# Ledger of designs, part 24: VH-VL binders against UPF0111 protein PH0637

Target 1, 226 residues: UPF0111 protein PH0637, of Pyrococcus horikoshii (o58371)
Amino acid sequence: MIKMQVWKKLFAKSPFKPLIRHAEVVVQTVETLEKALDSWARGDYENMKEYAKKVDDLEDIADKIKSELRDSITSKLLMPVQRTDILEYLHMQDKIADAAEDTAKWLLIKRNLDSIPNDIKDIILKMGKESIKAAKLVYEAIKQLDNVLESGFAEKEIKKEYKIIKQIEEVESKIDGLDSKLMEIVFTSELDWKDGLYILNIARTLSNISDKAKDTAERIRVLMNK

## First folded at step 4 (VH-VL)

Design q84 (from q75 with heavy chain Y54W L100T R101Y W102R G103F S104G D105S, light chain F94Y; framework fv_amivantamab_arm2)
Fold by ESMFold2-Fast, scan of step 4:
Structure q84 (fold): chain C 226 residues (1-226), chain A 121 residues (1-121), chain B 107 residues (1-107)
Amino acid sequence: as target 1 above (226 residues)
Amino acid sequence: QVQLVQSGAEVKKPGASVKVSCETSGYTFTSYGISWVRQAPGHGLEWMGWISAWNGNTNYAQKLQGRVTMTTDTSTSTAYMELRSLRSDDTAVYYCARDTYRFGSYYFDYWGQGTLVTVSS
Amino acid sequence: DIQMTQSPSSVSASVGDRVTITCRASQGISSYLAWFQHKPGKAPKLLIYKASTLESGVPSRFSGSGSGTDFTLTISSLQPEDFATYYCQQYNTYPYTFGQGTRLEIK
């Protein structure tokens, strides 16, 4: 396919160029989820549904790119990093888009959005915004990893990469704190049990976005095998 | 200037229905919701429900579910509240109020003048 | 439903006095609380929303504070036009609920 030939050319320039292309779609997926969450918080089911469908479409694109990248790797292509490390990185990065899709699917389960309290909606929106930061930081991290390679693993570029990884870890910690606060509100509220399950699953899948971003950052440390 | 103008006082027999109107001006009608709040003589304020002029969604207080219907007419920027199977304890002043149902804001910033509905035998 | 309880039910005060009215929610409502002034024969008037934000055109002598379950409305220097009934209202959860009202009367 034309796409496979393009990926092979990108891999020849750098093992990380194709991963950057994939990361762009992952960011778009999480940004589109924010639009779904905004509509959700306003009680706008129809616009939420449209954005949720767009999240599903973008995740499908990310998954197709992932499959094409796997297929473009061959034993005849010499790479400065292990193929298994690249594949593990790609797998973790793709799981960020999966988590965004899972969140969108949970949003669609409930049609009457006005029964959800404002304080719960506020925390969910904050978790969503932090999840976007996590996805964007992953994109910055893989771009910076390409800079590390192009610089011949210069110490200055490696230090920049570790700063980004640290920021991803801090975002994950912040989301964990928001999730704990949300749990307290849910368990002390008079929320209907079905709404409780709904909210807890939205929170779980949102938290999973940053969890997978952190896992992706761990794979970056492996790829910096110097 | 934002203004909500309600229909005039009504006297009804038990079992009848009443439909109160709330004509709005001075803002984009479809960008806001309308809540209905009543106050029986000697009692406090009681929220009845809201309707979004933005998407037509409604939410009614549980105790009124099945007796109340809220609608809007975008061509006249008017909201309506119909209450059926009237009882003597439905005697109250009925208010419409603009619900700032946007961006997580749900407070009532402008109110109609009120409509007295008297239910008597 | 969230119960809103105001105290006191009535208060007698003189012009120039500092008056405080409290409102308690039966469960946490964060800052999603509004205060209204209601005079006989008139529509309720919004004074404060999001617990502490003063509505445009409302005199600065009115202030609100609190979060979670406990809230206070303060009038720093009572004026003749302030004698009215005051209501708190939560808008965190449907159905929206009002306090029973606090009647502010001339001493």
Scores: ipSAE 0.127, ipTM 0.652, lowest interface PAE 5.5, mean pLDDT 87

Design q85 (framework fv_azirkitug)
Fold by ESMFold2-Fast, scan of step 4:
Structure q85 (fold): chain C 226 residues (1-226), chain A 126 residues (1-126), chain B 107 residues (1-107)
Amino acid sequence: as target 1 above (226 residues)
Amino acid sequence: EVQLVESGGGLVQPGGSLKLSCAASGFTFSDSAMYWVRQASGKGLEWVARIDSKAYSYATYYADAVKGRFTISRDDSKNMVYLQMNSLKTEDTAVYYCTRDYSLFEGPEYYGMDVWGQGTLVTVSS
Amino acid sequence: ETVVTQSPATLSLSPGERATLSCRASQSVSRYLHWFQQKPGQAPRLLIHDASNRATRVPARFSGSGSGTDFTLTISSLEPEDFATYFCQQYNTFPYTFGQGTKLEIK
């Protein structure tokens, strides 16, 4: 964690550098969730539980950074972008880590993992891998925003930023497609109803990761048009 | 080349014990979950036991027919998987095969049960 | 548990003929179905994985099709070495279950 005075120093250099540091922890949170999902799919409750605890720890770190950043942003007019836009961006970026934590909590509800069919596990794992791509693209997008600002909003840098935003939208669309396929499998299989509820909630919270990544990308458009 | 070699089968009386061994070579054994699968003469294949890799805490799983009587274990330093069979019944008479696990994550090289040993015959009779 | 049923139990054909073997699951197993070949005194050999993908070094005359509950193994033109017992296995739902086999015999 970084203290409040360090955050103020970073904000003085660039409004986006503190957001980049928060995004790094968000990526780590989603990557750790993927490890929990790998253990889950292999039927290993104990290792899945270890990774789920690490997801919780990382989300706590992300939330503490968010609070520190929020406290470091003052009403002074020295920043080249609106403070409320920065805060709204930070809020949405943090929701990505929140969704990862929620997914980990749902994974822990069930101990007998062998009852979950491989076709369901396969789709859930694919959703998890795509969620990592979404989180990493958000990290790339906020870094590129810093480049856009430093270039004086050069056309080349703006174009690169919109390309990244488009990629985030494509990942969210792919996850939506996977979720639709999962729904078909759940409603046509002989799953126990409790396993059905379990899987549907995992899918919902996992889909929320990319939904929040897309929402974060929309906030980037706002920050780019200061 | 990926190879699995079973040993330890033989004739045993009902209530007796046997320990089967399977020697693995040609792949990273320590990363793979391993199965024991059996086949009675002229019958189909039946899964018996599974043991996961160290990354998954060596978790073990058993078919209902053998729970409490059989114990699967492994020694990664020797690339070996074992099946300790206690309280043997005539219904346990079969050829016992070892094979490696299917993995959704390892790619096409690990389809699961894609490599089998030659098998070892266990006969339980008086 | 998911019950897997193979038909016919025995199929008698001559070399050069086409063989069609069926496998039915009691509930959907999606694409998670293997086909194995077993010759007397030998271990099973993986022929087809994920319903339709040929395993390494398996001749092109072998093909698999189907998804959900109904699956087919086709041998387009039988060679003498193809006369063996064929098993299907679903690995979608634990425990992973096998069919009882189809014995392919020379007519």
Scores: ipSAE 0.006, ipTM 0.509, lowest interface PAE 11.5, mean pLDDT 85

Design q86 (framework fv_azirkitug)
Fold by ESMFold2-Fast, scan of step 4:
Structure q86 (fold): chain C 226 residues (1-226), chain A 124 residues (1-124), chain B 107 residues (1-107)
Amino acid sequence: as target 1 above (226 residues)
Amino acid sequence: EVQLVESGGGLVQPGGSLKLSCAASGFTFSDSAMYWVRQASGKGLEWVARIDSKAYSYATYYADAVKGRFTISRDDSKNMVYLQMNSLKTEDTAVYYCTRTSYLPGDYVRFDYWGQGTLVTVSS
Amino acid sequence: ETVVTQSPATLSLSPGERATLSCRASQSVSRYLHWFQQKPGQAPRLLIHKASNRATRVPARFSGSGSGTDFTLTISSLEPEDFATYFCQQYNTFPYTFGQGTKLEIK
C-alpha cells in the first residue's frame, strides 16, 4: 500500500475525511430507518411516514457528499492509480444508504398492517437493529483505515481493521439467518399474496443494507492489500 | 399499583345508548394502548375496541360486531378511556372490561391488567 | 381468522394433583399466546404471556409451554384457589381471539 501512502502525503487534503463524513450520514440514515420500522411495526403510519421522509433527506445529503468527493478526486492532475479504488469504496458505502431509502419506500405502500402477523414484524425489527450495527461497523472501519495509513501500515492497526471487517461479516450472516426464518414463516403462513410481496420486498431491501456493508468491507481489503 | 375502574353500565332498551368510562391510575396512562373486552353470561371473552396512545396517532380499531355503532375515545388529561355505545342490541348484553397494553423497552404485554367490569344489559 | 380451541372443556381434579390444559390454534401464532385465570364474578387475571413467561406475582407452580399451534398450561400441584376457568388468547393475528375456556373443578 506504498502508492496510497505516498499519494496521501503529497496532497493537502486526505480523501478519508470526506469518506468518514459520508459514513456518518450513512449511519444516521440507517438509525432513522430503524425508527421508521419501529413506528411501522406499531401501526403508527404518520410517525413512520415522517421518519421515512427523513431517511430520504439524509440519503440526499449522502449523495451530495458523494458527488463532491467524486468531482474533487477525478479533477486532480496528480492522481495516482488508487483513485479508482477510492471511487469503488465510495460507491459501495453509498449503496448502504440507498438500501435504507428503498426499505423506507416499501414501508410507505401499506397503511393498515392488521393482516401482517406480529412474528413477521418482530423479525423485521430485529433485522433493522442489526442493520444499525452493520452501518456503525462500516463507520469504524473507514476511521480505522485512516489510522492504518497514518501509522505507516503498522501491524497492530492492520489487525484491528481485519477484526472490524470480520465483525461486519458476522452481522451480515446473522441478518441472512433472520431473513431465512422470515421466508419460512411467509411460506407457511396464510398471508395474502400482496402482503407476501410487501413483506418480502421489505426484507430484501433491508438485507441489502448488511450486504452492501460487507461489500464495502471488501473494498477496504483491496485498499489495504495494494 | 395499577388500577382500572369501569363505570356507566346499566339496563337499556334495544336501540338505546350508553357511555362507559374507565378511570386509570398507577401507570403512565398516556403511553398505553387501551381496550374494551366483553363477556356475555356463561360465554368466553370477546375483544370489542382498541385505542392507541398519542405516539400511535390515537388510532382506533373495532370488532366487526360493533363497527359503526361503538366509538372508543380517551382523555389523557383525566386518565380516562370511554366507550360510546349506540344502537344497542340484545346481543351486546355483557360485562364490559377495560384493559391495557404495557409498552416496555424491547417488548409489550397486552391485556396485563383488567378492571372489575361493568354490566350492560340490553333488554325490554 | 385464527380459531383457538381449548381442551378439555372441564377438568376434574383434586388438590395436590398436576393439571395440564391444552390450547390449539388453527394456524401458527408463533409464541404470541396468553393464558388467563378467571374466578366466578371476577375479572380475568393474566398468568402467562408470550407462551411461557410468567406474569408478575403469579406462583411458580404455573408454567406455560409450546409454540406454533400447540400450547400447554401446567399447574404442577393444585392449590384450592386454583380451581377456576382458564382462557388462552392468541395475539399474533388480528383480530385477537380467545379460546372457549377450560373449567378446572374440584373432583
Scores: ipSAE 0.013, ipTM 0.562, lowest interface PAE 8.0, mean pLDDT 85

Design q87 (framework fv_azirkitug)
Fold by ESMFold2-Fast, scan of step 4:
Structure q87 (fold): chain C 226 residues (1-226), chain A 123 residues (1-123), chain B 107 residues (1-107)
Amino acid sequence: as target 1 above (226 residues)
Amino acid sequence: EVQLVESGGGLVQPGGSLKLSCAASGFTFSDSAMYWVRQASGKGLEWVARIDSKAYSYATYYADAVKGRFTISRDDSKNMVYLQMNSLKTEDTAVYYCTRDLRWGSDYYFDYWGQGTLVTVSS
Amino acid sequence: ETVVTQSPATLSLSPGERATLSCRASQSVSRYLHWFQQKPGQAPRLLIHDASNRATRVPARFSGSGSGTDFTLTISSLEPEDFATYFCQQYNTYPYTFGQGTKLEIK
């Protein structure tokens, strides 16, 4: 009923600006995890540990932004979309940073990686690099959603948003393919069972980054249909 | 020009000790992982030990055949790698080569192998 | 331990002929396989890294192929200086293991 562009002019503070800031920190968290993975693959435990600590610090910052945004979203404010949809979006976006933190925790479990084949390390590094693309696409998606609302749901802006969502789905599919290849290598190699569990948990938590990115994109679809 | 020059080999009796040295030049030694590879007469190549750069905490790795008897070390100020060999056995007789860890090599332009030094363990 | 086996042990050919050398790993090493050339009294020289990539300053007549467990080094037309011993090395898992070598000899 109310023109969205007119609503936004009535309220100087957009709920989407804090969501964009939160997404920016999520990107930094995943980028820092990739640096931890690089050090991990090189057998540099001390530098890996430093990057893992920084992942935890960034996730704490993301949580603080989440808490501040949650507190600022009151039942008394008029919003262009439902408050519960915004909070569900925030929850999914935050889970991306949680997945990065979980991955860093698994990296810390093992110091000597001589028993881990280099082809396994290489696939994990590729999964990490693709995870950065997923996080950056989520950041682009939330920025584009702000543009959709600012334009009053203009068709060209909606079309741009669906292209970004599709790219997130494509990155998730690529990571799934890498995980399948990794699984084949793990089950055909002479890995000790504990090394197998170690690698499987790293892969699982790393894959969760793109899985949560896809879930976040689905929340954007919900926001656009309200 | 990249050069690796091994020295310290010779004839030693079983149970004896030798310390091998490798002098490196022509590349940024402190950034490189270094290792020792040996070759017995008529046999193939066998890796012996590896030492990582300072960035990787000077981590050391040994082949099972030499673990507990050999110690690899380095001195970045002198561009030197060492292999301290204790409790030598006749099966340790080989030419010992110093080389850069090829796994992390970004430049395959130059050969990163020395001429080798012969270690003969016999009575 | 990943065992690496080379065949044939000795290959007798004349200059101008094609040489095909095989390297087989007891378990998959993906692409993490190097080829080296060693001449009598000399240290090994890197020819091919990561299964198929020719090292800098290595003549175009040398090529590598394969992945997993089966690898091949091909010399398209032998030059006199190519008669040497060739070794393959896997570096997928520790300990890094080398093949026994293939000796290329004249005639």
Scores: ipSAE 0.019, ipTM 0.550, lowest interface PAE 7.4, mean pLDDT 85

Design q88 (framework fv_azirkitug)
Fold by ESMFold2-Fast, scan of step 4:
Structure q88 (fold): chain C 226 residues (1-226), chain A 122 residues (1-122), chain B 107 residues (1-107)
Amino acid sequence: as target 1 above (226 residues)
Amino acid sequence: EVQLVESGGGLVQPGGSLKLSCAASGFTFSDSAMYWVRQASGKGLEWVARIRSKDYSYATYYADAVKGRFTISRDDSKNMVYLQMNSLKTEDTAVYYCTRGEYWGSYYFDYWGQGTLVTVSS
Amino acid sequence: ETVVTQSPATLSLSPGERATLSCRASQSVRSYLHWFQQKPGQAPRLLIHDASNRATRVPARFSGSGSGTDFTLTISSLEPEDFATYFCQQYNTFPYTFGQGTKLEIK
């Protein structure tokens, strides 16, 4: 990773800048999903539908960036880390946006939102807000990884990176706790079976956002050689 | 760290009005649901009103006993929650507590203010 | 509305004894029940959340158990500062409701 500092001085470019750009779009995708969830919780189907469509549009943009980045990475010869590790990282980071898109698709299946109890809506909306924190922490983590490599793996920069990774793990744990509480409510309630199926799939896809954020953080550990 | 401070209580005649205030600090106020809970001397706790965060469109709830007479509101720029109390009855005499409700996956009501006394008497 | 009922209304015990307080809900509240302690002139303090989880800085002598409609708060060995009123509260169904309280007093 001393090699990275030398490379940057010669070429004046960060090899991770495209990964950071992709992470930024992932953040926008999850933020837009939270707006869809807000409308959903308020019973506002029309606004929810508009935000759900925007989630789809943003995920398409993320996929395009991913495809372009895959092609770019495989054509590079001067890499400070293994190409396969970078590609696995990109795959996990993109899965965050995929999970957001899946959640939006489930939201759209039901038009009458008033049949869902407020207690269930409250938990789902909390899961959505925590998902934004997870996505933003992933964005911070990939930016900090660039600093770690540029510094030649300086201890101070490595410690900052591990702090961010730990925060991602903490957010995932919080979302898991919310999901567990929600699952218990759904399975012990008198909720209509179709509404139960609807809520369980929304919760599953929301939980997957933080699961993929945690997986992405694990890929960062690999890029740092753990 | 987390602190809630109520004010605005006092003595008022039946049919009168009072506005209670609660100043919050030590947490991201705008992400919380805020509640007013009252307690008459030697009695139990009774929910009065709830106001949710902006993300829930500031949705409000009122106990049947106060619906139509009390209005809960908040000012996120000042970290304040308010309770406007109109057409007060002797039955409204109580210590009024401000408490934090739903907050980032927590439903514990883990922080309460010291309370402010409202006495409705002729 | 889910009604929550506490028993006994008053419990008279001596320091060092075990206290057992009951809370019953009119319909299942699962494990979504909290316990609060209130001393005279003070605001309520969270003791136990979600039926069995001790809140931050709450002594180990306090424990909660139960699920569905029947819940218990246990104080294994009473200290002088434990003589207070205890409230249970359900949050399974809105509006969230409190029990009427159990007053724990010195015998």
Scores: ipSAE 0.000, ipTM 0.415, lowest interface PAE 18.6, mean pLDDT 85

Design q89 (framework fv_azirkitug)
Fold by ESMFold2-Fast, scan of step 4:
Structure q89 (fold): chain C 226 residues (1-226), chain A 123 residues (1-123), chain B 107 residues (1-107)
Amino acid sequence: as target 1 above (226 residues)
Amino acid sequence: EVQLVESGGGLVQPGGSLKLSCAASGFTFSDSYMYWVRQASGKGLEWVARIDSKAYSYATYYADAVKGRFTISRDDSKNMVYLQMNSLKTEDTAVYYCTRHSYLWGDYYFDYWGQGTLVTVSS
Amino acid sequence: ETVVTQSPATLSLSPGERATLSCRASQSVSRYLHWFQQKPGQAPRLLIHDASNRATRVPARFSGSGSGTDFTLTISSLEPEDFATYFCQQYNTYPYTFGQGTKLEIK
């Protein structure tokens, strides 16, 4: 088990290093989704389809990292933090990539993108850009958690971590506001009911990206209390 | 002491077939993703085929240039990966390398390579 | 697929000089870029992973930098054994694509 020996060394020095690697792939997944959304808003189905495929590829990579990490930590490994807390953190972080994949799947349902009004597209693009901020903040949060542990849970490092968590909560709140505005437009417009269903599902899965980022931040709070 | 040793290369005429083998040692072969990468004389490296581990259902992937003509396979009991090449073209002339990677050990993608085996497709 | 382009194709320098090799990707690959060294008749050797991290047993004179689409491999002071062909490879998007190589030769 050469991999297990490497894992023990990595977790002993930096139990969050593998989680940081996973978070990097999650950021790429959300960034790629935003590229799919840009193509979608321009009515460019073919480029949207290619970016949607890339989202699936990146989510698959994230899931494979998660699976290998899960298999490694189920062995009797001594770590500075609870194994179950690390597993629950990883599950929440991975759900961010899942939400991005779900959004890409919904984008692909419709070929004629010209029937979607520009004001709806604009709000969805804003939600996409804010989702990138949420994913990047999760990446910064897990890196800062490594600093918290290395410092022996120093107050200065803990305060820095809480600042990042607060920023994640603010981004999630902003996306909720955009979602509410979008729902009002969809409800009061003369949008075809199938297009309405399409837009509502895109918005739901996009909102889920920041919701899962917030859930991930809550798991960081749990890790800091250990 | 990770080792990858390719074999099976040689001279073959256009339209012919050839089977390459790669023998692996020094690591847990069954956990690794295996790749075939080729290099034409004086050119860059080109990915050809990939086969995932048993945990990922031995999924296979191919470069567009070889789809339908090449088949990658593995035998975990022998620590072997294979590349069956059919309907060979002159453009397939290259040194073929065997390499490994892991998603978990992403810092070291393609960290070990074999010495390569030369395939020449000529009339 | 993501196209990776290296420049220059050939770089002629003397031992002791600084070498700077470039690698550009057709679309962003973030930091997911490897550098390999290949000597004639030998397999490629991993030199730098994740754009800037030296692989084990790689001398300190080798350094990598860059992110997104533009990457650089720097050798601060060339040793005789450094004259080889260098390849970059992106591993952000399947398939993992390589540059055509930069040949570093003695002037």
Scores: ipSAE 0.000, ipTM 0.407, lowest interface PAE 13.2, mean pLDDT 83

Design q90 (framework fv_azirkitug)
Fold by ESMFold2-Fast, scan of step 4:
Structure q90 (fold): chain C 226 residues (1-226), chain A 124 residues (1-124), chain B 107 residues (1-107)
Amino acid sequence: as target 1 above (226 residues)
Amino acid sequence: EVQLVESGGGLVQPGGSLKLSCAASGFTFSDSAMYWVRQASGKGLEWVARIRSEAYSYATYYADAVKGRFTISRDDSKNMVYLQMNSLKTEDTAVYYCTRDYSLWGPEYYMDVWGQGTLVTVSS
Amino acid sequence: ETVVTQSPATLSLSPGERATLSCRASQSVRSYLHWFQQKPGQAPRLLIHDASNRATRVPARFSGSGSGTDFTLTISSLEPEDFATYFCQQYNTFPYTFGQGTKLEIK
């Protein structure tokens, strides 16, 4: 939530500094979703509802920042990277916050949380914790990309960036494994069909957080490839 | 050490009332869910009631056999959990155990500590 | 509710023998199953949590195995103090139900 003139000043210093500010809000959004998931797993609907509302508020802030950044970017500014590559990066990064919001919306649909078995809650909570790692790694990646640019694309800084990208890919792979295990449990258990639908949508939207984090990392590869 | 001590058991007539108490020590009582579990002579374990922590709005749950007759409550300032038993039946004769339960999420939590039990005999 | 069934109801063995106790759930509880030991006149004592993990101060002769619907408690070599009643409890779905118990008695 800052004026457009401030964004233009940040872009003048580095094309990545405004993206770092946006990534900061994305991390806060996913961290707040984790608090909603903790309350959800404990069967605490009221605290879950409060955190879910905060997720919505933070996603609204991220979306507003995205719109302001999009408006401040112009082909007249001399940038070391293409305007369209920056916009594509921003779009993917913002989708991480969108996925967190979608997850919060699904959590709110059901009030009686005790009907969800603990083995399912355990896997969902583990997926949530890994999703935070993915979001934080994206934040580290965009900060490191700024360091790569500041260093004139020094080998040491590029090497650090690729390590972070690999960690994002490892987290996404781990979440895929958890999702597969969850599907086995859902399809072999005596879950009510509505509870099954509820859990499948929570898992899908949680997996989408890491999917979008991986997509964001692919945009970083594009920004480094000259 | 984590400790639970039950009291309040005794002999009562059918239709009578009795209030059990459980004193907790050695852990952060206010964070745990608490259960009452009973066992009739020579029989298996049967859960009776559960009360959750403040984080879960002190939600209460009852076995069908006691629903409407028993009330579980807690006083976090005193580290106490209670079971008010009304309209007692001969079938309620059992040793009543207090146990802590952190089992609301994940495999890390379980009924790891039990009190020594208090005997309730409902007979004329 | 998930029904938990233990077998056998009574198991008669001598000290030094291996005991195998079974617990079956009416639906999958994954690994959320606990074993308790109860000696005459005493409260239940947690032996094994989450199917295969020994609780603190539980002797190595006690081991648990299984997942899903079929679980086993094994005592590799019975000591005199092991003759007690054993209960399993599923913790996957509330209400957290107990089995009927297996009484391990001396032959």
Scores: ipSAE 0.000, ipTM 0.446, lowest interface PAE 14.8, mean pLDDT 85

